VHH binders against MCM-like protein MJ0961. Designs and how they scored, part 7

Target 1, 362 residues: MCM-like protein MJ0961, of Methanocaldococcus jannaschii (q58371r317to678)
Amino acid sequence: RNEELIETLNELGRKKNIIDILSNYLISQIKGYELVKKAIFLQQIKGAFKFLPDGTPLRRDSHILLITDPGIGKSTMLRRIARLFPQNAYASVTTATGGGLTAIVTREATEIGDGWVVKPGVFVRANEGTACIDELTVDKNVMKYILEAMESQTIHVNKGGINVKLPARCAVLAACNPKRGRFDRNLTVIEQIDIPAPLLSRFDLIFPLMDKPNRKSDEEIAEHILNTHIETATKDYKILGAIDIDGITVDEKLLKYYIIYARSCAYIEENQDLYLGEFDETKLIMPYLTDKAKKMIKKYYLEMRKLGEGDNPIPITARQLEAIIRIAEMHAKARLSDKVEDVDAEVAISIIDDCLKQVAYD

## First folded at step 2 (VHH)

Design r14 (framework vhh_rezetamig_d1)
Fold by ESMFold2-Fast, scan of step 2:
Structure r14 (fold): chain B 362 residues (1-362), chain A 121 residues (1-121)
Amino acid sequence: as target 1 above (362 residues)
Amino acid sequence: QLQLQESGPGLVKPSETLSLTCTVSGGSISSGDYYWGWIRQPPGKGLEWIGHIYYSGSTYYNPSLENRVTISVDTSKNQFSLKLSSVTAADTAVYYCATDYGDFWEAFDIRGQGTLVTVSS
């Protein structure tokens, strides 16, 4: 176990605004969208690792939908997250098939004759990571496979003498455009989302990202992109890609180590390597709700539930409560805490509230 | 010392309404400190959340059961009740009343003893 690396990670977790700093660094290619970046960062941290008394694992992943005007950089955000870890995967619905997303079962000639072969699809390859699904609304026939994978968290193959269950417990980060290719501000956001209610309801967070023409902001974004390309082409990338946080140099490698450490499944060997997929009980962050956080979440949920009654199209259910709890747990883990405190509940509520205001109250 | 106790028939006929009551002692429903809920466990299966209620009467139901379930509260008797309509053999389970189910992951720590309800003619 590398004690120096663990010491550095713990020190980072104590720094002021660490979650805001790291989430902006994670998707530094895009200017602005700080709340979206924070939500995506928290999605990578995942919720608390929990089990029912019978040993059944509980869902810890939050699903995020980005519905954007063209040019905002949704594909850039998805590809950045897909490249973050080996467990993450990218697919565009423009080229994806149902089997390519779940599992392909084919008859192939082998040295010992013809046999059935199972090839894992995107959701299986993204197990314990994030499946980045681009152009979600381009093919309605593919949506049913996405919904089934999100619901079951397991791909079951029972064909040709093969009987296997492939785990597909992953977060989904999906992106699409509105029905008409861009937002119409005279219509409600929900009217412009071309996704059936059963699939749409699986997303904990829905971010409508509308293009607001602002010359200064557009020039700043363009300048940032151009400068990033110039610097990576002309100088040592590892030096220019790093940031300083109160004397600690944070590069992409240290960012990745921090996320894995916060996830509760990391261990470190003396060779200074951090390995994925091994459960280390001594490093487990299993946050519990404090009374103050519990009270804040219950109050907000009750208020939102009442707003869903009458002539209001907002379907507030137990799913929203679970989503708030998962995000609050993610925030506590992201600051390396075993307690979900009022600050964590405030952040979770603010993210959910912002999404509801933009989708349901606009 | 907060305690919950289920009461109601252990045998219900198919197509009838299952009715259970939970009596709360050692605390008051009208204090507003807790959500009051129902969970069940069919034989050989995991726990399933049914729904919960706040003392004000606000209810939250499992979407898979929403069309059949009604939870009500009687603050004067310090009780809350479950009605599940149109029961079938699939509704055979041990039923628990529980508090703090709004946390989902913590609700199991403060619950009643459980009552077995068999749906059979």
Scores: ipSAE 0.000, ipTM 0.113, lowest interface PAE 20.9, mean pLDDT 76

Design r15 (framework vhh_rezetamig_d1)
Fold by ESMFold2-Fast, scan of step 2:
Structure r15 (fold): chain B 362 residues (1-362), chain A 121 residues (1-121)
Amino acid sequence: as target 1 above (362 residues)
Amino acid sequence: QLQLQESGPGLVKPSETLSLTCTVSGGSISSGGYYWGWIRQPPGKGLEWIGHIYDSGSTYYNPSLENRVTISVDTSKNQFSLKLSSVTAADTAVYYCAAYDILTGYEFDYRGQGTLVTVSS
């Protein structure tokens, strides 16, 4: 029942460390990487629906890049997220085409005669969801389509007598390996990323996931990959087992309801509860920055601008500030708050700071 | 207090480029902390956000206008400018320059008095 379900979801939101618990549950197939799991979980919550005074919508999605040593499980993480919701999609650059990512227009024979048909690509299908893009660096020609889609957030089709703009407002969760397949500890991280600066700058979060050279660790990773491959070969998707959070049983379905409910708390226009029943006015309140959160974010941003002065591969601009704000709003939504408070700013700053220091500083 | 003032031609011919400049006084663009933007109001319609720029030169444009809009900043002159190409009668509006805190996009803390731009031959 919707009332009982909403009460359960609100109770979950009040639990200590609920975001950490649910993010680990979301990607339970991979051991460790708690910060990465938290970032991916927050990406699924989406940022707040915000508008400028004239009604123009502001960008709410954060893009995440995973650049990993082999065996970390990047493809497993991407496939898990792609299967989370119908509006999520998966593509590998190894097999993708520009049209497969954007849209294809073809003339096809139908029962009623020949006609032009538009087939939505990955970005259009992932509208209001997450596009999971694997093996990002294997084809430079395909990367150009990804950059264009991320910039415009619409796909314009002007072919075969069809002239239409398709929405493609989605988060991008992308993954690749370093230039030489594995990280070299004697080189800077940025030197090992084979991505043009314009595309790289579109990612709010860049996580270099390095493995320590160790035979036992390598054997454990290989064993995990083999077991995952065997399970996948059954043509069956293994649904997550249930967990208990202080007497509340959380299964796959309740996890999905929680994410949808957390997303809906930021809706301010025509809020349609696709899964939880009737329209609820409490879901119209979007999280706003408190004065304390504003001061904390502004202080960090100004400190990072000073640190970024001089020879630095990633310039600190308004884009990084907007990324911090989006992540802070995602965190507030994830704990079911209508306000972005100091705890949300602290988490967002921690995530951004960790990424910047691994890639651009030290 | 910050004060913003628009300047530019009040009449532009169809297909030409509209160019407006905003002069900032009472504060410095290079001090940071604000987005510097442009908004417009067509006769009888609501406000429409055009775009904004940060002191670093980073720009963000309204998707409906992005193919025609360029916003630039000159921190040495404490000015920022708008160029809107291929204008039509639909671009007739009162144009405002504005400043708002970089942590929010909902409210403009400062606005110019506005300048009417008519697109006519």
Scores: ipSAE 0.000, ipTM 0.206, lowest interface PAE 16.7, mean pLDDT 77

Design r22b (framework vhh_rezetamig_d1)
Fold by ESMFold2-Fast, scan of step 2:
Structure r22b (fold): chain B 362 residues (1-362), chain A 122 residues (1-122)
Amino acid sequence: as target 1 above (362 residues)
Amino acid sequence: QLQLQESGPGLVKPSETLSLTCTVSGGSISSGSYYWGWIRQPPGKGLEWIGHIYYSGSTYYNPSLENRVTISVDTSKNQFSLKLSSVTAADTAVYYCARDSYLEWLFEFDYRGQGTLVTVSS
């Protein structure tokens, strides 16, 4: 047992600005974009478990779309998240097939004869993790498979005499360029997103990331990242890339353990790489909405619904309310709390509000 | 096959300058999008990043070492070097040269030399 590690993780959760610090550390390769980094970090924490009366699990994942100018580092961000955990996966639509995203059924020789074999695709492999989908808009024919996986949270295989349903309950972190390759600042953001409304509406958060008129040098980006790591350096020799938080050394492995712990409060063994654990209700952080948080979220939702009356390319529906609740729950879990308080609601509202104003009300 | 090899003195006197060279074979320092740098590991302690250089000459140093460190590159010899001035016993460590990606993971070194022990004593 890792009682001492659990104590360290609990202590980290009580530190001031812990979510901001850890989210910036998670994607330290990219200068700025603190709100985007926070959203991606919270996506890794996942929302609270929710079930229908029949025991069917509801979506706890928030889907994020990054629509970026070339050179922002979207592929770097996606590959970073894909490498974070074994159950995370990366795919580029440039090279992906429908079967590669969902599942492939092929006839293969076995020792006892020929048989049909199911090979899990990206969404099935990313079950309980994050599917990082790069170049989302490069092939419109592939988008239908992505939408189907996001809608059903299962991949149904009915081919070659095989009829099975495979779980695909994953967060989607997708990235693409604007319709014409680069943002035109004379056009609205929504006019430059070449994604069908059904697919676009599945994303809880849409972040338009625009580059400077003049390109940032790779050297400037490197300087930012080095200065960030350097500012947290101690006199003691540490594992390369570690940061110090009030005397606690946080490296890549401790960051991963913190995320796992916030997801499930699983016990972590020193002699194993990473353990995500099984579902165990007694070990889960299961936050509930406080009355104050409920009131804040409801008030904001009703204000946005009123503002969204008329011609709005993204309708304000119960899905946005659910998105706000998921993000607030993720934030409470990220600070290791069993309560969704006003601070969690404020953060969730600020993230959603930023996205809606940039995309729907620009 | 990319290989990195450290060379330099194994013993340096206090207050002197430590000088190490890294020779790169199986690849070019001037190709790709990589920084080339130095990391060290004192006995019984973790790794400490010293600094790195882009083939154009742009350098970044650990601020705790910034006033004592110079890293330089010689693309014609496919080499880069470290100079650490005013050394003390605290600078006793195994020194590694390494390749680092400046666009992805600045603290992730994908190729390292075998390491060279440098002892600071009189």
Scores: ipSAE 0.000, ipTM 0.117, lowest interface PAE 20.3, mean pLDDT 76

Design r26 (framework vhh_rezetamig_d1)
Fold by ESMFold2-Fast, scan of step 2:
Structure r26 (fold): chain B 362 residues (1-362), chain A 122 residues (1-122)
Amino acid sequence: as target 1 above (362 residues)
Amino acid sequence: QLQLQESGPGLVKPSETLSLTCTVSGGSISSGDYYWGWIRQPPGKGLEWIGHIYYSGSTYYNPSLENRVTISVDTSKNQFSLKLSSVTAADTAVYYCATSLRYFDWLSFDYRGQGTLVTVSS
């Protein structure tokens, strides 16, 4: 059976525009925002494992920030991703505490007496998955815990006689409103982001999503939501929300299988149970950058640095370069390739370039 | 922009230690974004990689030179250095300090110094 499933997944990976099709299916509840959906889909695929010469792991996850006008559906997107896999998690900063995000140490009674117990927070529970953080800017005191978790990829607990480091290697999908609750088109995007530079710089992709008052577009969005609810209520005997890709029926289960398969860099066909097996990260085949992809990414990086020097002061750092490489690796994996080729670099550059121009060139 | 500048003696006696320093400006060694390295070009020959260091102190040396080479980093001075022991006339070369972005091949040498000629002669 695994042979049949693997064959189907490999066939899907060879289909034209498979990434665009699956990313739209992943967040089908929201009409439009194709680039945002693609970025979120690629975030679920994760980048390649990389280590510094001293053995320090490099971040393989891209962090995404959605800064939206009210009513865009940011919470719907976050909850959809949080429900995708058991290891994903959702939190709203409105109700979250620092300990609730990281870890809490409490004294609990046991059969053999009382002792200290570690209760993992959102970031620890989201290890190897995605932490969906809503209402990011509502409490500035909480932001420090988010930054620390994103920087260290570990949560250090040193309380009650317990001294342990818990892994928190997760993608962060965060959402917030602009500083004044809604975008002002007369102000720059940067002026309207109430996030400290150290935290803001951790996000590879920043999407400002502005509501355009258009009754026809609003009607289409409302109709899509209503039609989805009506179809869900009346189609008890069918695969709800299934799509057809050149004769292959893709439902929720097959989408999840595809994402896990792509995370494993599974272009190399192995007849294994991808859901019940324990993954040894050291045995995963990771896509490598081809010379052509390296040259394209390097050229873009150098061109952006020159642009920052001359006309617009755009601080291009290795973080942007790292972000491009992660997204290119995600794209290669999403098409089930063990190589990052020029087409993957082109997509990654286009996503980063679009975000950078909307935020930095505004 | 990153600027790299070599400094050190232009003349070294046979059997002694060649010592060069690279001063980095326009960026910080402690940022962790680069490998910091040394390459050389003997007269009439191609470029030869000597070694690289990361700001944490991890080093990677050319196997043909590894028993004679030490590369060290001083993050407080924003400098890194090369020591090559037991030199002979074959070590006469233009020495360059160079850096490579850690996300690419360590041999990419994305930024280089001007180069400094070191002659091994009595």
Scores: ipSAE 0.000, ipTM 0.293, lowest interface PAE 13.3, mean pLDDT 78

Design r32b (framework vhh_rezetamig_d1)
Fold by ESMFold2-Fast, scan of step 2:
Structure r32b (fold): chain B 362 residues (1-362), chain A 123 residues (1-123)
Amino acid sequence: as target 1 above (362 residues)
Amino acid sequence: QLQLQESGPGLVKPSETLSLTCTVSGGSISSSDYYWGWIRQPPGKGLEWIGHIYYSGDTYYNPSLENRVTISVDTSKNQFSLKLSSVTAADTAVYYCARETYDYVWGSEFDYRGQGTLVTVSS
């Protein structure tokens, strides 16, 4: 029953370290990268649902860029997230076209005859979900479509007598390699990112994932991936093995329900099949910043502004402040709270701080 | 350069209606990005938010004052006004008009305000 499910989800949300446990379970195929997994998990929870006075929705999604050495498993992470919900989508820039990312208008036979039809691209299909964009830097001509979709959050189609705007309000989880295929540890991370500043600035979080040549760690990671694959192949009923959290058995289905519930408790009541449509905004979890959380975020922002004085490749602006607030809201929602407390601010600050130190100040 | 200026009587008798007007210059009140609000500071106390208005005429009031407050906007004159009915000595304060940026997370932030006008409620 939904009532029993909701009770279980609420109990789960009260468990210690629930976000760390669930984020590691979400991407269990890859060993390590706990902070990256947490950021990706929080990205699925999404920020508070906000509107400007004219009714224009504000961005609630954090965009994440993974810039990785080959073999780290970036494609595995992206495909895992793309398969999580029907509203998530995957594309590789190696095979993607502008129309494949946005929308294609073609003439096709219908049951009534020939007609023009709009085929939604990746960003439109990922509306209210996550668009997983692999090999981001392999084709510079495709990048312009990605930037335009991220900036406008809509795709405008004006072809074949069709004139419509399609919503494309999605989180972007993108991955690429450094300029020369692998990181050079003698160069700054920012020097090795082959992305124009306008597109790069749209990403709230940039994670450089470097391959450390440690034979045992590499073997452990490989064994973990292989064992997960073997385990999944032998378990017809599960893509992931179930875990136990203080007497609560969590399988993939319960994980998916938890994420949906953290976004909006009303959604489970409407769609038992995990079908992600539009939410009733009045039923969304809308966390507000407590005074303590506000002070912590402001203090960190001012410290980063001071550190960023002078000639720096990534300027500290209102964008970083908004990013911290979004992530803090995501964390509060992920623990099923309507308040952004000091713990939420601390986690958001730690994620942003780690990214900034590794990319801008490392 | 945006400027806001309060105008209206500095003395109001108890039980009467306090009426103030804010004139906006150097910018348009017909903007989807802002609310236009009133705040006050009683002697020896902190700032108290009264309410704000969107250029469409939509209003939001402090619940403690809601039954006594009316805010209106005249986009053709680039002005907005406050009426506070049934005043008492407790309504004696410096009244400010302000341009308000509103964020659901941070709340209201006043980026421009008038100089303030003292309104004394006394016979």
Scores: ipSAE 0.000, ipTM 0.114, lowest interface PAE 19.4, mean pLDDT 77

Design r37 (framework vhh_rezetamig_d1)
Fold by ESMFold2-Fast, scan of step 2:
Structure r37 (fold): chain B 362 residues (1-362), chain A 124 residues (1-124)
Amino acid sequence: as target 1 above (362 residues)
Amino acid sequence: QLQLQESGPGLVKPSETLSLTCTVSGGSVSSGSYYWGWIRQPPGKGLEWIGHIYYSGSTYYNPSLENRVTISVDTSKNQFSLKLSSVTAADTAVYYCAKEGDYLWSDEYYFDYRGQGTLVTVSS
């Protein structure tokens, strides 16, 4: 392990507002949307490793849907996250096929003649990472494959004499436009989401991002300035300029180290410049809910359950409770803590509450 | 008072489909607040989680069993069921149905209630 680097990462984790600073740095190309950036950052940190008594792993990933007016920069946000780690992947539904998202079976020359070969699609390549799915609503037929991948967390291939299951345990960061291309202020947000209920229910967080007249002009100016100062790290991938956090210079590489450290505390990423050491589950940050955090989350959940006793477009169930817990644990991990405290619960509740009020509850 | 009771055959032949039903009393299987699941214990081994169903109809299965497992719900009878296809001698176990709890209330347990269990022997 690199002990000097680990000491630096631990020092960063103690800095005030570190999660806000790093999440804004992660997606600095887009001005504003601080809550959305925080949610996306926490999605990269992933939830706690949790197991049933028999050793069966529980879901760690939160899925995020961005429903945006044109010009917000949804594709920029998705491509930024897709290029963050090798196990992240990007696809646009405008060009994607079902096989391109899941797996392609093709006939290729082998040493013993021609044979059938499986080529991993986006979800399989994004295993243990994030699959960034752009233009989600442009092709309804493709949505079936996305739903199946999210539900099963595996891709089953049964073609050309091949019968195999491929792992696809990934977070989904998806984006689309409203039903008519732009939000109509006279309609509810949910009426403008052209996604079937089974697929929509898989997203822990749904963010409607609406264009604002003065803000759009400001964003264009900010993007122009930032683009002038962005360095190119590899082909088609641009890195952010470095920032200073109380004497610590944070560049793209240190940001990536911080994320993998918060995620696992010891992680090797194959075919990357990043190495913290061998994976060791005894060194993982294993957040547990404190009594104060439990009470805050319970109180909010019960209040939302009462509010949802009417005819509401998104029912409040144990799924929302699980989403709050996952996000609270992600936040605790992001500040390098093994305790989910009131601050973590407060942030998780704030994110969920913002989404529910904008989408389900006026 | 919530009670869960398993019912089904005590003997199943190899390659057949095992079908078990859990009858819920003192509570509603259509409640959106809980997972309804199945676990088993083979002779001389620990508990093995099979899968659970969510109120929305979403199912989650143990990856080692997912090709052979289907869990469904019948709200008219207040029951949920397990089907396990292509059984072998290795599937011989005591099968339990369970209400899986909110782990906010229990840091150690993922199920609040279990049935008494039903022994299923796979033999010719």
Scores: ipSAE 0.000, ipTM 0.114, lowest interface PAE 19.6, mean pLDDT 76

Design r40 (framework vhh_rezetamig_d1)
Fold by ESMFold2-Fast, scan of step 2:
Parts: sequence; structure tokens; C-alpha cells
Structure r40 (fold): chain B 362 residues (1-362), chain A 124 residues (1-124)
Amino acid sequence: as target 1 above (362 residues)
Amino acid sequence: QLQLQESGPGLVKPSETLSLTCTVSGGSISSGDYYWGWIRQPPGKGLEWIGHIYHSGSTYYNPSLENRVTISVDTSKNQFSLKLSSVTAADTAVYYCARDSSEYFWGDLSMDVRGQGTLVTVSS
């Protein structure tokens, strides 16, 4: 256990606006989208570690969907998060197969003879991390594998004499374009999301990211698009420079240490590139909801259910309540607290409310 | 200092069109990257977003009001205007014009600067 580093992380967690500062630093390549950056940062912090008496882990991950006009930088955000930790993974549905997302069983020659081997797919590789799924809507045939992985948190392999369950307890950060490539401002957002309700309901947060109206005339823009092949430019990955937070120099390594520390609160699990101490489940600080936070979350949930009387594109269910609780726990952990206070509930509610107003109650 | 000021009739008859103008001073509508829009507050209720416009003329409206609302901009006069047709007593509210820096085209007006508000009563 590195006590000096832990002391620095604890001091950092007490700094004003630390979550806003670190979330902007995490995705500094893109200007704006502060709320989206905060949500993605909190997703990396993960919810409280919880287990059933038989040792079965409960879902601590929140799933995020970015539905964007072209050029917003969704792929840049996804690739940044995929490169953050070894356990994070990136896949484009354009090239993905069901087996590539879950697991493939093939027969391969070895020096000791032919045998069946299991090759882990994206969700298995992303276990305890984040699976970044780009171009989600380009192939509907793979959506069933994504839904099954998100629901079960395990990938079952029963082929070639192999019968095994592989863990796939990961957050999903997915991105896609609207049905017709870009948003139509005359249609509701939900009508333009080409995702079946069962899969869409698995996402705790849905962010529609739209281009601001072009300052050039609409005719000039249409002419430019028609006359030029708009290449999706591959954005070069930039190495984050260090920032100063009240005399503490925060570089990429310290940001990664902070996220890992916040995930476990009291003890750090070993990361391939980082070691802070042995993981000990019995010493985890698990955030719990205070009475004030419980009342705030309950009040908001009941108000949304009441507002939802009648036809709504996204039904308000226990899933939304669980999503609010997970995000509130993530925020408490991100400020290194063992209590979910009113401030944590307020942030979680504001994030969920923004998403619901933009998608379901616009 | 940027200032926004609403003007228009304080009384409108049912079934007629409510017409309000916002005059911008201390800055230009055509400068910067902002939406310019309208919000209202009925007596005893919360704020309701009506719609906003970009200086190019692109408009975005609240779906509950879309069929009755028209927002227009006149950059030469540094003004933008609201027309709400077929008014009823439910349209009685304090109307505010505002500058909005929202990242999304659709939602609550994220007010940077707001006018002082003007009460519009719909009665015969």
C-alpha cells in the first residue's frame, strides 16, 4: 500500500469542484459537453461493490448511449475511454460479429495436438472495465448479443466439449448516429433512435448530441456536402498534459490512480500499469444513501412517474430509480465519501432529468 | 452590458395572436454562438420553454406549442419576435426573452441573459 500516494489522492478528493475538473481533464480533446464528460467520468468510477450472500456480484455499472450528429467527436470520446485502462475495450459494430463481441470457440493445432480453444470477445475482455461500442445501429443482427451480455453479465460457452461461463461485468459506452445519419429538428429525438426498446431501456443515460445551426446558409452547407466527400477524419490521439489543482500536479498516471482509488474507496485493486495495494473486499468503503438523499431520489422518481401518466416513449420503472441510485453512489465515490449525501442525489437527478427531458419528455 | 427588453400588448383577446418583440442592446444578435428565445411562467406554475432561434433564421419550438408558435429574427433592428396564435386563458403568463447557450437544440432555455419579463393576460 503506497501511503504517500493515498494521502495525495485523499487531499485531491477534498478539492473544490474536483469531479468537474477531473472529468474535463479526462476528455480534454473535445470542447464543451461538460455534462456528458461528467457522466462518462462517473461511469469509470462505477457504483458501490455489492454481492449477494452466494458471492454473485450485483450490477454496479451504468450504461451510456451517445446518439450524435456526425463530427461531434463520439468516436474520439469512445477511443479515449477504451485506451484509459487495459480492461477497457473498443469495438465497431461495422466489423463486429456475435462471437467477436462475446466469445468464439475454434479448433486450433497446438504443439501437443489439436484442441478446442475459447477466444474471449469484447465483453469478456472488458470485464470490470468499459466496453466502448461504436456505430451501434449499423447492424441490428448483433444487437441481440449486446443485449444478452448487458442483461446476464456473463457469457456462456457450450461448444466443442467446453461448458464455461465467462464474466462480462462491464459498463457499456455506446455511440451511434440518428436513423437518417443526422438529427431532424422537426422530429422528436426518440423517433430518430433506431434501437429496440429492450436494448434502449438498458442504457441509464441517453445523450442526444446535436450540431449547432450552421452560421453559413443552409444552401451553402448542402452545396458543400454534395460537392465534397466528407471524410470522417481520424482524430489523432493526444497525450494529456499535466494540470495543476491547488499545488497538486495531476498527470495521466495520477488521474488513473484517482479513478482506481475511487472505485474501491479504501483499497486499490492491482492494475497492470498501476499498483496501490492489495484488493480486500472486507475493507471496502461502500457508500450508503443518507435519509436526505433517499427522500430527494424518491420524490423525483414519484414526480417522474406522475408526469409519465399517459403514453411515454420511455416508461419510468424501477430501472430509472436504480440508475439514479448508481449515479449518486458514483458521485459520492468520486469525492471519496462513504455517504451518499444530498449533493450526490442532486447531481444524479440533474443528469437523469437532462436526459429524460431531451429524449422522453421534450 | 447586454440587456434584453420585451415589448408588446399586455392584453390579448381569446382566439387572437399574441405578438411580442425583444430588443437587444449592448450586444449584437448576429455576433457569437447563441440561440435567442422565449420562455413563459403562468401564474402559480413553473417556467415553460417556448422556443428559440439562431441568427441564421433556424428555429426550434416546444412540441406542445409548435403548431401555434412562430419566432423570427431581424438582425438589422437587433430584435427577435414571438407570435403565438389562437390564444386561450391558459396562455396568460409572464413572458421572458432570453439568450441561450444550450448545447442541444431541444430543451429548457439555459439562460445566459434574460429580460425583465412582461405580463400578458388573455381575456375578453
Scores: ipSAE 0.000, ipTM 0.106, lowest interface PAE 21.3, mean pLDDT 77

Design r45b (framework vhh_rezetamig_d1)
Fold by ESMFold2-Fast, scan of step 2:
Structure r45b (fold): chain B 362 residues (1-362), chain A 125 residues (1-125)
Amino acid sequence: as target 1 above (362 residues)
Amino acid sequence: QLQLQESGPGLVKPSETLSLTCTVSGGSISSGSYYWGWIRQPPGKGLEWIGHIYYSGSTYYNPSLENRVTISVDTSKNQFSLKLSSVTAADTAVYYCARGPSDEYLWELDSFDYRGQGTLVTVSS
């Protein structure tokens, strides 16, 4: 069956607009936000495996921040991603502690002795997956632990005689509301983000999702809800939630297989319920930049550097260049290619450009 | 009572690595939940946060400098250090070491509770 499944996945990867279709299917319960859905889908595909000359692994994950007006569905998006794989985890800062996010070191009492015990937090449990962090801005003291996990990709435990490094190599999908609960259209977006610059700069993508009063949009949303009720009432229970892509029926399980396949083309131990075969490093998709893609990314980066000269809220640095490269590589992987071509660069640039125009340059 | 003192060469050649050490006296780096880091002020400009290290050993760097900066601690000597590689004339500044409280970050320059006296580093041939 594995060979039949792999052939189906390869065929699916050749379909026109496959990334757009699958990203919309991944978060089908939310209307619109196609660019946000695409970014979140690419985040699940993960970047290329890269190492420094000393063997230290480089960050392969892109971090996404959703700053939304109430009612947009940010929590729905985060919970959807958290349940996608066993490696993914969800936490709300409203209930989370620093130790709950990183690791808790406690002394367990026994009848004759005490031992220090390490209990892994959200970031450690989300290792090789996605940590979905809701209500990011409700507790300023928790932000330092999030920044620590994002930058180091390792949680250092140095308490109670324990000195250990716990892996936390995960993507962060975070969400919050603006400073005063909703966006004020008379203020810049950056003025309404209650996050210190060092933490904010660790997010590759920042999406401000504003609830814009519009009679046309409200009518379209209402029509969609009504049509969904009518459609759902007539659907066969067994096929509810599946979609057809040029004769291929895609359900939740096939979507999950596609993502795992695009990540590595190999079995991942943590996804034992999704088996594609033995882990084989020679089957990894290792994207490389083509000359066309490199030229396109370089041109955009240099143009953004010029626009960013002066006092800007988000500095344009090598970090933005790395973010564009990561997203372009994710897009190439998502279409099952080891070549980062102009189409991949264009998509990565469009996502970054949308974020920067909304947040940094208005 | 707690005192921080910067030490290192006052002159560094372009393309070389700037190395500074902060010696902490009147307190221990390994006690409490504090950030220990570096801030600089170029001539005629405002303060710029370079980076800091949390008591757990995790490091945070200014994105503009992160590919050139390394901050490390030596708890046995009660010191922490800054290495800034590939320096240019733009790195000429007064460098300060600083401590931030557990509930505030060092990059919020008005929230540090202790700062060293500063040391002038000139990058010139």
Scores: ipSAE 0.000, ipTM 0.139, lowest interface PAE 21.8, mean pLDDT 77

